# VHH binders against q9lnl0, part 2

Target 1, 290 residues: q9lnl0
Amino acid sequence: QLRHGFYEGTCPPAESIVGRVVFNHWDRNRTVTAALLRMQFHDCVVKGCDASLLIDPTTERPSEKSVGRNAGVRGFEIIDEAKKELELVCPKTVSCADIVTIATRDSIALAGGPKFKVRTGRRDGLRSNPSDVKLLGPTVSVATSIKAFKSIGFNVSTMVALIGGGHTVGVAHCSLFQDRIKDPKMDSKLRAKLKKSCRGPNDPSVFMDQNTPFRVDNEIYRQMIQQRAILRIDDNLIRDGSTRSIVSDFAYNNKLFKESFAEAMQKMGEIGVLTGDSGEIRTNCRAFNN

## First folded at step 1 (VHH)

Design b8 (framework vhh_7b18_3)
Fold by ESMFold2-Fast, scan of step 1:
Structure b8 (fold): chain B 290 residues (1-290), chain A 121 residues (1-121)
Amino acid sequence: as target 1 above (290 residues)
Amino acid sequence: QVQLVETGGGLVQPGGSLRLSCAASGFTFSSYAMGWARQVPGKGLEWVSYIDSGGYTEYQDSVKGRFTISRDNAKSTVYLQMNSLKPEDTAVYYCARDSPYEVYLDEFDYWGQGTQVTVSS
């Protein structure tokens, strides 16, 4: 089972080692929080939080990294560094899946988000298949989102906290929001700015949170209310009757948002986990042991 | 209505080459990443390659150096140039619309009908 203090007897410095590695990377690059949030979400909603996303493809076997939907996932070297240090102190003890969860939690706190405890005891998965990758698109309806998140154990409130909270940091490529650029209901000054930013080659990106792009806070919900949401999936949350009041609550109460986001992140990190004797403890997060 | 129509499949001997084409309609082609996937007989679907709206490409390791993905936005067409074909490349090849989105639930992958590629003597 997952529990608080899982490594207290087997690897007492586990969480402090991960936290130090994450801090060192974040200190030189504040986008680390956005990178780790995306990594954990993409791992957990595809066959559970089993670090299947971390597996590199081989000549004989593609992996989840081979899919276009994972093209923007980054930060693997942070997980590698933490794992390397942990293997020196506590060989074959701390799973890659637990490292991802701890690293993401610590990066949220560094970016001004909530501080919270996570349970540990995850084990690493034994497969990573491109065909398993199914993730929400940027244009999906609220009804579609509710159905998808309910299927993995989220209620409407935690869904709103996770979608918006995950988008309070990071960037979106222009190809993701062409429908918003054409939407006359989008703030007119922002629309003009985005049309200008999205000219030219190489699918440029923009910050999803236009005001506090490096902070985990409730600003994204205020942007939704102001018709300034970059992605349709975010804009839909303020327009739909089932989510509108939750968006407003978060927009006007940062403490409530942070508490709800912490609960959502705890729940997300526990999706479909392998424990006990299932899976393995990888020695290299990018490859299966055998 | 999104439509993807693959052509260019066929029977080819080992070491040969084929070029697959995928004609897209019903959406703004230049704004979307496109990819190729294949279904090998007796196995599941596997991704082969993708190209984003800006021209960045990625390949499955087993085809890297042998296959090349490209696009022509004026013709709304994506291509897969397949060189040094091996018997293991025998599969139904599908064109698909994909994008490097922030959060993804693909309730409707827009896929073509598929085109058969058989690598045999």
Scores: ipSAE 0.000, ipTM 0.157, lowest interface PAE 13.6, mean pLDDT 85

Design b9 (framework vhh_7b18_3)
Fold by ESMFold2-Fast, scan of step 1:
Structure b9 (fold): chain B 290 residues (1-290), chain A 118 residues (1-118)
Amino acid sequence: as target 1 above (290 residues)
Amino acid sequence: QVQLVETGGGLVQPGGSLRLSCAASGFTFSTYYMGWARQVPGKGLEWVSYISSGGSTEYQDSVKGRFTISRDNAKSTVYLQMNSLKPEDTAVYYCAKEGWDYSLQDYWGQGTQVTVSS
């Protein structure tokens, strides 16, 4: 069972080791927060927060990394470094799934987002199957998003906090928002800038938050109000009656956003977790023990 | 052809100030995010600051309150005003044009050396 202080008796330095490793990477590269947010979300919504996303494909066996939607997931070396240090002091004790959750939490705080506690005690999954990867696309309607989030126990407010909070840092590749570039309702100066940025080869990317791309704050909701959302899924939140008032509340109250985002991240990190004797404690986050 | 030319580096005493300039050419300067990154001896390359086309700014925690990034779209120039300089600010500073990939930035200049020493 997940609990606060799960490792207090078995590996007392667990969270401080993860935090130090994350800080060292973030200090060199501010994009670490966006990378870890994407990693945890893609892991947790596919068969639960069981670190199945971390498994490398082999010649005999594809993994979740084999699907196109996961091609942009990065930061695996951060998880590896934390795991390597933890195995030296506390062998076979701290799960990769807990490392992902702790690392993401700490990276949010480093980027100016909320500080919050997480429960730990996750165990690592025993499968990583490409066919299990089902993620919301960048063009889905609010109704589709509400159904998807409700199916995993989240209300509309939590959904708005997760979608916007996850997009206040990081990038989107041009192939994901061609519909927005063609939308005359998008801010005209931004649309012109994006047309220029996206004309190059190799599917360039752009910051989803045009003003504070390295801070976890409510700026993405202010961008939505200004017709400056990069992804259709974000733009839809300000246009739909079910979500419009929540977007406005977050846009004008950063404290409310941070509190809601912290709660949403705590709940997301607890989706479909394996505890007790289920799963395993991997010795290498990229490979099953057997 | 894209060109970024950094100037304004030099030797300064701890607590002193320097203003770095980056003259840009070969692209529509006013539509891009611009930033500064530095190569710190022994630590590697790190982002210092960025400025959006609209003037919104972000800073690395270690330089907040001491450094100010600004831009002059008419002159196609981005600036970094560095105050209260510390020995740990010693680095080669690079002007960076937005690369639209958060793992990759366009570094086009040769950099300008900043040395903070007594």
Scores: ipSAE 0.000, ipTM 0.148, lowest interface PAE 14.7, mean pLDDT 86

Design h1 (framework vhh_8h5u_2)
Fold by ESMFold2-Fast, scan of step 1:
Parts: C-alpha cells; structure tokens; sequence
Structure h1 (fold): chain B 290 residues (1-290), chain A 120 residues (1-120)
C-alpha cells in the first residue's frame, strides 16, 4: 500500500537525499523540471509507475528505451545519483519508482510550482519491453483528449491542468507549429517573432511559455487567453466550450491552478503501481537485479 | 495499439523516384496528432527531419530536399506519403515515419523504418 511517510522507519533521509540531488542538477540546468515531468509521464503510462522506463537495452534484452517515442527522455543520471547515495545509506530499501516520483515533485517545487506530499511504497517492475509502450490516445482535438484522459481516471479539469502544467516549462520545435505561425488569429507580434526565430536550419525550438519559461505557474493559461499559445493543442483548450471556462479559471487564479496541478501529479504518480511483495527493489535503476 | 508502418523503400538509380507510405493504426493523423513527419538516418549521421505536415496542412522541408521531396497525407486512408524525386546518392538512408503527439509530456513516435538506397 502507498502511504505518506513510508520510509520514516526504514530510510529516514530518503526524501531529503533525493531533494538535494535534484536541487544540485536543477541549480545547474533549469530544464531538469521539464525532463523529469516527461520521464514520470512516460513511465506511468506504460504498465504503471514501476520504473520500467529506466531499464537499459542490450542486444539480448530490448527495453522501452529502444522505442523511438522514448528518444529524448533525459535525466536518467539524476535518478542514478540519488539511487547510488540511497544504496549506501539504506541498501535495498528505496525503489527507483519512488525516486522518480519524489524527484519530479521536488523539481516542480524548485521551478515555483506547488509544494505537495506524495505517497510512497512503490516497487520496481520486472519487465521492460518495447511492445508494452502504448499511447494514451494522443490527440489535438479536445473531445478525444477528454476520452483518453477519462480512460485513465482523469476528469476534464485535471486534463487541462496536466496539459497546461506540462507546457509551462519546456520547448517546441518550429516544424510542429507552422499552422499557428500562419494563423491570423495568433497574436501578431508573437507571430512575427516566431517567423523570425523559425527561419534557421535544423528545426529550432522556442519556449512554449513565452514569459516564464522556467517556472511552473499559470502563465501558459494567460497566454492562451491572449491568443499567444504556441501549440495548436493549447490554443484548442481556450476555443473549445468544454474547456474554455477551466482555462479562464486557471488564468485568473494561480492558487487554483497550483492546487489542481498538484492533485493531477499525485494521481499521475499512483497509476498502476506495484506494492507489497510485487516487483523488486532494484540496486541499479538501469538493470534488473538478476 | 498505436503503430506506424513504413513501406515503399528500395534500390533506385541516381535521378530516379520513389514514393514512401506510412500507414497508421490505433490513431488518426488528422485528428489525433499535431503533425506527421518523415525522418532519415544514414550510417554515421544523426537522425534528421526530412519533411513534416501539420494537422492544419502546413509543410516544412530542410534545404537538402526542398523542391525534390513532397510530403502529403490521405486522411480517408490514414496514410502519409513522401514523394522523392531527383534522388541522389546522399539520400541513401533508412526512412522513418513519426507522429508528433503533444499531450504536453510526449512529442514523437517512430516506426520501424524503410531502406532507401540510391546507387547504380
């Protein structure tokens, strides 16, 4: 069973060790928050939050990292460093799956997002197969997004919090928003700026949040209202009747956004978890114990 | 299951043409993804984006293939295409079809790939 304070008796410094490792990496590179958010989502989508994503492939043993969808997932060295120190202090005690969840939570707080508690007690999976990598029903339409998120237990409000919260940090490549650059409904000054930024070779990237690109806050929703959303999926949230009022609520109430995003992240970290005697406690997050 | 399958590769002489196809299952390019693209990787090189088409119909190409390659989509068949004309030996590579999925937390998917060899 997942609970708050799971490691209080078995590894009292567990969360502080993870937090310090995450801070050291984030202090040198603020994109760590975007990296860890992506890592947790990709892990949790595939057979639950069981750290199956962390397993390295070999010629004899392929893994989820072998799938092109996971090309670009980064931050594995952060998890490794936390695990190495935890194994010295509390051998065979703290799961890699819990480290991912704690690290992601702490990186959100460092980026100015909500501070929240997570339940722990996850165990690590015994399987990492390319064939297990499945999408949650990806979509640019609001209607299909609602259906996809509902299938994993999330309501419309939680969906809007996750999509916007995920886009308040990170970048998008220019080839993926050419339709927005050509859209006369886009803010004209931003459109001109993006036309210039996207002129170069090698598909350059731009920040999805134009004003606070390293902060987890409600600014992305304010940009949606101002016709300044970079991605069509974000623009669709303000245009669609089923999500428009939620976007407005978050845009005008940062506290409400932070509370909703915290709840969404807590739910995300609890998808399909292994507890009790299921799975294992890996000693190396990139390899099964045997 | 979400999957893309590439086909249409082969051996062709310099100056020839090939048409690659990308069939999607488990999703619809026009409604479920923001964009569909073609990527390639030649031995010794990193993957590069060759062409992209958004759900809104916008296209983009690197200078190396601009004017020679054309990306298109048949929404009724849920299939993407890359028409390659005036092929050069430097176009020899494995070509991959990718769907760009913006959940906010993931952006790219790859198929198995199809080999294109331009040689006499």
Amino acid sequence: as target 1 above (290 residues)
Amino acid sequence: EVQVVESGGGLVQPGGSLRLSCAASGFTFSSDYYAMGWYRQAPGNQHERVAIITSGGSTNYPDSVKGRFTISRDNAKNTGYLQMNSLKSEDTAVYYCAAEDYWGLSTEYWGQGTQVTVSS
Scores: ipSAE 0.005, ipTM 0.176, lowest interface PAE 10.6, mean pLDDT 83

Design h2 (framework vhh_8h5u_2)
Fold by ESMFold2-Fast, scan of step 1:
Structure h2 (fold): chain B 290 residues (1-290), chain A 120 residues (1-120)
Amino acid sequence: as target 1 above (290 residues)
Amino acid sequence: EVQVVESGGGLVQPGGSLRLSCAASGSIFSDYINAMGWYRQAPGNQHERVAIITSGGSTNYPDSVKGRFTISRDNAKNTGYLQMNSLKSEDTAVYYCAADFYEGLYPDYWGQGTQVTVSS
């Protein structure tokens, strides 16, 4: 079972080592928070938080990295560096799945988001299959999102915190929001700006949060109420009766958003985890032991 | 793995020039970069794209820098450049290099940012 302080007796410096590695990368590159949020979400919603996403494909075996939806996932070198250092001081002790969870938590705090504790004790999975990758797209309806999140144990409020909170940092390519650019309900000044930015070739990108693109805060929800959401999936949250009041609550109360997002991230990090004797402790996060 | 590393930032006087460099590394670079761009963010302001260059050499600039900034790339060295001339105090910002590989993939690969300060 997962618990706070799982490594206190077996690897006392575990969380401090991960935190230092993450800080060093984040200090040089503020986009690390967006990268790690995407990594943990793509790992956890596919067969649980078991680090299956980290497995490299081989000539004999494709992996989750082989699907197009994961081609943009990055930050693997951060996990590798933490794992290498942990293996020197505590061999075969700290799972890659726990490193991902700790690293994501610390990157959120560095970006001005909530500070929170996570339980640890995850073990690494023994499978990474392309066919298991099923992720929500940028245009899905609120009804589709509610159904998907309910299937993994999340209520509507937690869903709004995860979708919006996950998009408070990072970018989107113009091809993913053409429906928004054509929508007269989008803020007219922003729509004109995006039409100009997206006119060029090679599918340029924009920040999803137009005001605080490197901060984990409630600004994305304020953008939603101002008709300034870049992705349809975000805009849908303010337009649908089942989510509108939650968006409003987060937009006017940053402390409530941070508390809800912390709770949502804790719950997400505990989806389908392997503990005890299940799975393994990889020595290389990108490959199964044997 | 893909890494984007910026260099060339610093302090300059108004009317001065700086050349920013963006070195890209990793197995996906050289043959598969669709576009490279430079973005900036000053304290209290929204982000702004200041230049983009496609694999074919097509460029685009906003009015705020057009005629003063020039973007270029050296595909053999996996490096992009931003030549900034006639710098103004309003150009003071953290400048980010971004590499865009494929349509429909996100997030883009971004550099760590480099500070440019224009003051006497």
Scores: ipSAE 0.000, ipTM 0.115, lowest interface PAE 18.6, mean pLDDT 84

Design h3 (framework vhh_8h5u_2)
Fold by ESMFold2-Fast, scan of step 1:
Structure h3 (fold): chain B 290 residues (1-290), chain A 120 residues (1-120)
Amino acid sequence: as target 1 above (290 residues)
Amino acid sequence: EVQVVESGGGLVQPGGSLRLSCAASGFTFSDSYWAMGWYRQAPGNQHERVAIISSGGSTNYPDSVKGRFTISRDNAKNTGYLQMNSLKSEDTAVYYCAAGEYDLYSEDYWGQGTQVTVSS
């Protein structure tokens, strides 16, 4: 069972070791927060927060990393470094799944987002199959998003906090928002800028938050209101009657957004977790034991 | 035509109270993305926001007025309010109501202002 202080008796420095590793990487590269947010989301919504995403493919066995939807996931070396240090002081004790959750939480705080506690005690999964990867695309409707998030336990408000909050940092490749560039409802000056930035063959990227691309704050919701959302999935939140008052509330109240995002992230980190005797404690986050 | 019109300003003693009103026309506060706020400007200073209320009813205040000022709106009357309690001489300013369809910084509709003077 997940609980606060799970490692207090078995590995007292566990969270401080993860936090130090994350800080060292973030201090050199502010994009670490975006990387870890994407990693945790892509892990947790596919068969639960079991670190299945971390498994490298082999010539004999593909993994979740083999699918195109995961091609942009990065930051695996941060998890590896934390795991290596933890194995030196506390062998076979701290799961890779817990490291991902702790690292993501700490990276949010570093980027000016909310500070919050997480429960730990996750164990690592024993499978990583490409066929299990089912993720929402950048163009899905609000109705589709509500149905998908409800199926994993989220209400509409926490869904809006999670979708928008996850996009307060990071980039989107031009191929993911061509529909927005063609949309006359998009802010005209931003449309012109994006048409220019997306010129060329190498699928360039743009910041999803045009004003505070390295801070976890409510600016993305203000941009939704200003018709400046880069992705259709974000723009849809301000267009749909079931979500637009929530977008407005977050846009005008950063404290409310931070509290809601913290709650959403705590809940996301607890999806479908393995505890007790299920799964394993990997010694290498990229490979199953044995 | 979108307009907001302030009323309720005046002279009050330190420690007193005033209630400002902001009557809106040309739009309705029941729309889910309309926001309303109160701003003030004292001589020699820039405009500062003292209260905001979102379409969903969420409110925000700077520390200088938190606990003393309360923003509210009556959607049926299409009117916003600022209740000002425990007034200080530092609260002396022209108070402006602003409404925005989306963002109070870029597409605001501003009133003409109403003078609030706090003195002995």
Scores: ipSAE 0.000, ipTM 0.115, lowest interface PAE 19.5, mean pLDDT 86

Design h4 (framework vhh_8h5u_2)
Fold by ESMFold2-Fast, scan of step 1:
Structure h4 (fold): chain B 290 residues (1-290), chain A 121 residues (1-121)
Amino acid sequence: as target 1 above (290 residues)
Amino acid sequence: EVQVVESGGGLVQPGGSLRLSCAASGFTFDSYGYAMGWYRQAPGNQHERVAIIYSGGSTNYPDSVKGRFTISRDNAKNTGYLQMNSLKSEDTAVYYCATELWDYGSPSEYWGQGTQVTVSS
């Protein structure tokens, strides 16, 4: 029931409005792409792409935002701004879940990543429970990642594109990669640099892609080959026999990476979606309808 | 080269009408992923959007002009229009045509030079 051009008859400016809002935020802050990639991934792998992540906790009810692993998710104001504009033009028409997917797609293109179409017609979920949040950690093995991605319908190649591609932009806090700083197999110059950067208080952050931290490109895979991956989950991809050749393919062919990442992002945006009469169209992305 | 050029401004009495034109070259208004708007700035006031039309034909207006102004396009002439009826002295401003071409969130924005509209006495 997802289709290209879902809003052509009901809200023709939907994608243009989202794109404008995303560009305005991205133009002032290049980290918007990293923020929206993390938001979409954390939403889609928890009960499907239903915007359950966007629900604010209340005094009476916690939400997925209450979970520590979601404490760093940001960019909610971008989704809110797009929704406010869309509600003025097309009341009760465009789902928050579709806004997240469109916004993430457009932010990838702005950061030099692939341009691709997405299907729309998602509806918003009626549930946001902390107990539903099960996300992969920064140190998990390739076998654990393969099992997790297979459980949501992804093959190994798509997994490598999503894990690495999602880390082409953005930062990691020092507390998440202490195991890498202690790893003698890590590039020695980078290891020394990270030891200095991580000496300070308040859990400093570093770019996951050390060379092109604001571009969605294949550089992260080249960093993996050079033993320069910041997170263990990324480093594991080059060390494991089931993923090593895919990492190499992406590292030496940016066009292949972009095509694979676009396909992976399209597929991720379609996980467990609600369509037709399921769910609702929220009027406020942060709260269920009354 | 993409350009937009306004015309049709002038002096009118309160209650009068004007039609502003926005002639486009280098792209077409029937293309996917555009938005064409009319913006105005009066001395001492904020710059504001008074009308917008999106590629699919949807329009939006602020309450100050809703029911009095109508935005439209003629795809054969590649020209956008702002029909301004029941003009008031507070509509006096320089009016600008602006178009945005959207390619997956990457806008290319083009502004005209502006045309003066004066509503007086």
Scores: ipSAE 0.000, ipTM 0.154, lowest interface PAE 14.8, mean pLDDT 86

Design h5 (framework vhh_8h5u_2)
Fold by ESMFold2-Fast, scan of step 1:
Structure h5 (fold): chain B 290 residues (1-290), chain A 121 residues (1-121)
Amino acid sequence: as target 1 above (290 residues)
Amino acid sequence: EVQVVESGGGLVQPGGSLRLSCAASGRTFSSYEYAMGWYRQAPGNQHERVAIITSGGSTNYPDSVKGRFTISRDNAKNTGYLQMNSLKSEDTAVYYCAVDYFGEYLSQDYWGQGTQVTVSS
């Protein structure tokens, strides 16, 4: 079972080591928070938070990294550095799955998001299969999102916190929101700016949060209300009767958003975890043990 | 590694039609994971975008080809198409297909080698 203080007896510096490694990377590059949020979400919703996403493909064996949706996942070197340091002080003790969860939590706090505790005791998975990867895209309806999130144990409020909260940082490519640029209900000044930014070759990107692109805060929900959401999936949340009031609650209460997002992230980090004697403690986060 | 391969180029007379195909391989794609686009480059010019199609099926075209070119895709086959009608001599170029992934700071764009389209009598 997962518990707070799981490593207190076996590796007391575990969380402080992860936190220092994450701070060093974040201090050089503020996009680390967006990278780690995406990494944890893609890991946890695919067969649970078991670090299956971290496995490198080989010439003869594909992995979850082999699917198109995961080609853009980044930050693996941050997990590797934390694991290397942890193996020096506490050999074969701290799982890669726990490192991902701790690192993501700390990166959220660094970006001005909520500070919260996580339970630990995850073990690493023994499988990484391309066919297991099933993820929502940027244009799905609210009904589709509700069904998908319900299937993994999340209610509507938690879903709104995760979709919006995950988009408070990071970018979207112009090709992913041409529907929105063509929509006259989008804020006219932003629409004009995006038409200009999206001209030319190479499918440029824009920040999903136009005001606070490096901060985990409620600004994305305020932008939804102002008809300034970049992605259709975000705009749909303010248009749909089942989610509209939740968007409004978060837009006008940053404390409520942060508390809800912290709870959502704690719950997400506990999806389908392996504990006890299941799985393994990898020595290298990118490869299964012998 | 992702490979993108174009086909269907050739020589056509002014007013004629061609259909280009773009096959993406080496990775699994779902209908909501990526965008596809067509770009062209004529001798002496930089690349210009001629069509984009999003994961949800929305399309965009510059005025130079709007009404003449139609982009479409078959997500089950990881294949995109460009139907080119009423071709003009100024459409002569090497046409490239590009694939891009959802929501990343660093672009994960994959480009094909190109296919030649020549509009000439």
Scores: ipSAE 0.000, ipTM 0.128, lowest interface PAE 15.5, mean pLDDT 84

Design h6 (framework vhh_8h5u_2)
Fold by ESMFold2-Fast, scan of step 1:
Structure h6 (fold): chain B 290 residues (1-290), chain A 121 residues (1-121)
Amino acid sequence: as target 1 above (290 residues)
Amino acid sequence: EVQVVESGGGLVQPGGSLRLSCAASGFTFSSYDIAMGWYRQAPGNQHERVAIIDSGGSTNYPDSVKGRFTISRDNAKNTGYLQMNSLKSEDTAVYYCAAWEYGDSLYTDYWGQGTQVTVSS
């Protein structure tokens, strides 16, 4: 079972070591928060938060990394560094799955988001199968998004907190929002700016939050209200009756957003976890134990 | 069933050519503003983008394949293509087809199982 202080008796410095490693990477590159948020979401929505996403493919065995959907996931070296430090101090004690959860939590706080506790005691999965990466398509509509998030245990309010909270930092490639650039309902100044930015080769990217791209705050919801959402999935949240009031609540109450996002992240980190005797404690987050 | 399926992979000598196909079923390209792309992964390397084509036919390539690879699509056949010319040993990888709606980077991609391309003498 997951609990607060799981490592108090077995590896007391565990969270401190992870936090230091995350801070050092974040201090050099503020996009670390966006990277770790995406990593945790992609791990947790596929067979639970079991660090299956971290497994490298081999010539004999493909992994979840073999699915192109995970091509944009980054930050694996941060998890590797934390694991290497932890193995020196507390061999075979701290799971890679717990490292991902702790690292993501700390990166949120560094970016000005909520500070919150997480329960630990996750164990690492013994499977990383491309066929388990079952993502729904398309989820541009609110109804489709509600169905998708409900299938993993989230209500509408939690879904709005996760979608917006995940997009308050990070970038989107121009190929993913051409429909918005052509949408006359988009803020005209932003639309003109994006048309110019997206003329470049190599599918350039833009910040999803145009005002506070490195801060975990409610600004993304204010952008939605101002017709400035970069992605259609974000724009749809303010247009749909099922989500509009929630977007408004978050847009005008940063404290409420932070509290809701913290609760959503705690719940996300507990999806389908392995505990007790299930799974293993990897010594290398990128490979199953031999 | 909603899916995309790759075909056309194989073994080819350096300097040779291959044409990959990506067939979509369960949806049509003209029913949505569907962007399509090709990605690849070699053992020990991160996934990388190879080519993207939007619903209007605009294309985007990284410098590593620009001038050698051409992405195209046939909306009437619900099929995308990757023409690969002047193949090099470093092009050896599993190639994946993706299709997605514009403006969605979360949980909306249709991805194929991949097709192996081996460039070796």
Scores: ipSAE 0.000, ipTM 0.117, lowest interface PAE 19.8, mean pLDDT 84

Design h7 (framework vhh_8h5u_2)
Fold by ESMFold2-Fast, scan of step 1:
Structure h7 (fold): chain B 290 residues (1-290), chain A 121 residues (1-121)
Amino acid sequence: as target 1 above (290 residues)
Amino acid sequence: EVQVVESGGGLVQPGGSLRLSCAASGFTFSYESYAMGWYRQAPGNQHERVAIISSGGDTNYPDSVKGRFTISRDNAKNTGYLQMNSLKSEDTAVYYCARDLYGFSEEPDYWGQGTQVTVSS
C-alpha cells in the first residue's frame, strides 16, 4: 500500500537525499526535468511504475532499453547516484521505482511547475521485456489517445494535462514531425524555421515548447492555440471538439494547469505499482538482484 | 540583453597556439541548459561548428580539430574558452562564440561578432 511518509520510520532522509541529488544535476543542466518526465512516463505506462525501464540489457537478455522508442531516454545516472547514497544510509530499503517518482516530482518543482506530495512504497519489478513496450506515437488521433488513456484509468482532462504538460519541456527529433512541417495549418513563420532546422543530417531536434522550453508552465497550450504545436498529437488537442475547451482553459489559466498537472502526475505515478511482498528492492537500479 | 563577445584572435605561425575567450552577458551558463559553442567561417566557405560544451561540461569536436582544440568554461566568470594547439593554415577563419541549444537546433540562437584567427608564414 502506497502512503505518504512510507519511509519516515525506515529511511527518514530518503526524500531529502533524492531531492538534493536531483537539484545538483538540474542546477548543472536544466534539461533534467524533461529527461525525468520522459523516464517516469515511459516506465509507468509499461507494466506500471516498477522501474522496469532502468534495467540494462545483457548479451542474453534484452530489456525495455533495447526498444527504439526508449533510445532517447536519459538521466539514468541521476537515479544511480540517488540509489548509491540511499544504500549507504538505508541499505535495501528505498526502491528504484520510488526514486524515479520522487526525482520527477522534485524536477517539476525546480522547473517552475507545481509542488506536490507523492505517496511511496513502490517495489521494483522482476521483468523488463521489449515486447511489453507500447507507447503512443506523435501522430495519433485524439480518439486513439482517449481510448488509450481511458484503458489505464485517465479521463479526458487528465489526458490533456499529461500530454501537454509532458511536452512543455524537452525536444522532439525532426523525423517525428515531418507531417507538421508539410501542414499548411502550422504557423508559417515557425514552419519555415523548422524546415531550416531539420535540413541537416543526424535527425536534429527542436524544443517542443518554442517559448519557454525549460519551464513547466501552460505555454505549450498557448502554442497550440497559435498553430505552433510541434507534434501532431499536440496540435490535434486544439482541433478536436473533445479536448479544445480543456486546451483553452489551461492556456488562459496557469494556476488551473498546475493544479491539474500535479493531480495527473500523482495518478500517473501510481499506475500498476507493486507493493507489500511483490517485486523486490534492487541494490542496483540497472540490474535485478538475481 | 543577451550578448556574447569574443577575444583572443590574432596571427600565429603554423604549429602555434592561441586561446580564445567568450564573455557572456544577459544570461548565465550555470542557470540555463545552454551550451556554449565555437564556430568558424573561412573566406568563401559556410560556417562549421568546431567545439561545443554543455552546461554539465560534456564536450564534442569534429575530426578536423579533435585532439588539437579544447573547449572549456568558467561559470564564475560567465566566460568560455577555446584552446587551439598545433594550428594549421586550414584553421584560418573568423571564430564565433555562440549560445548553443546543444544539438537541439543546427543554428545557435545568439552569435558573437567574431574574432579573426590567421595561421600563416
Scores: ipSAE 0.000, ipTM 0.116, lowest interface PAE 17.1, mean pLDDT 85

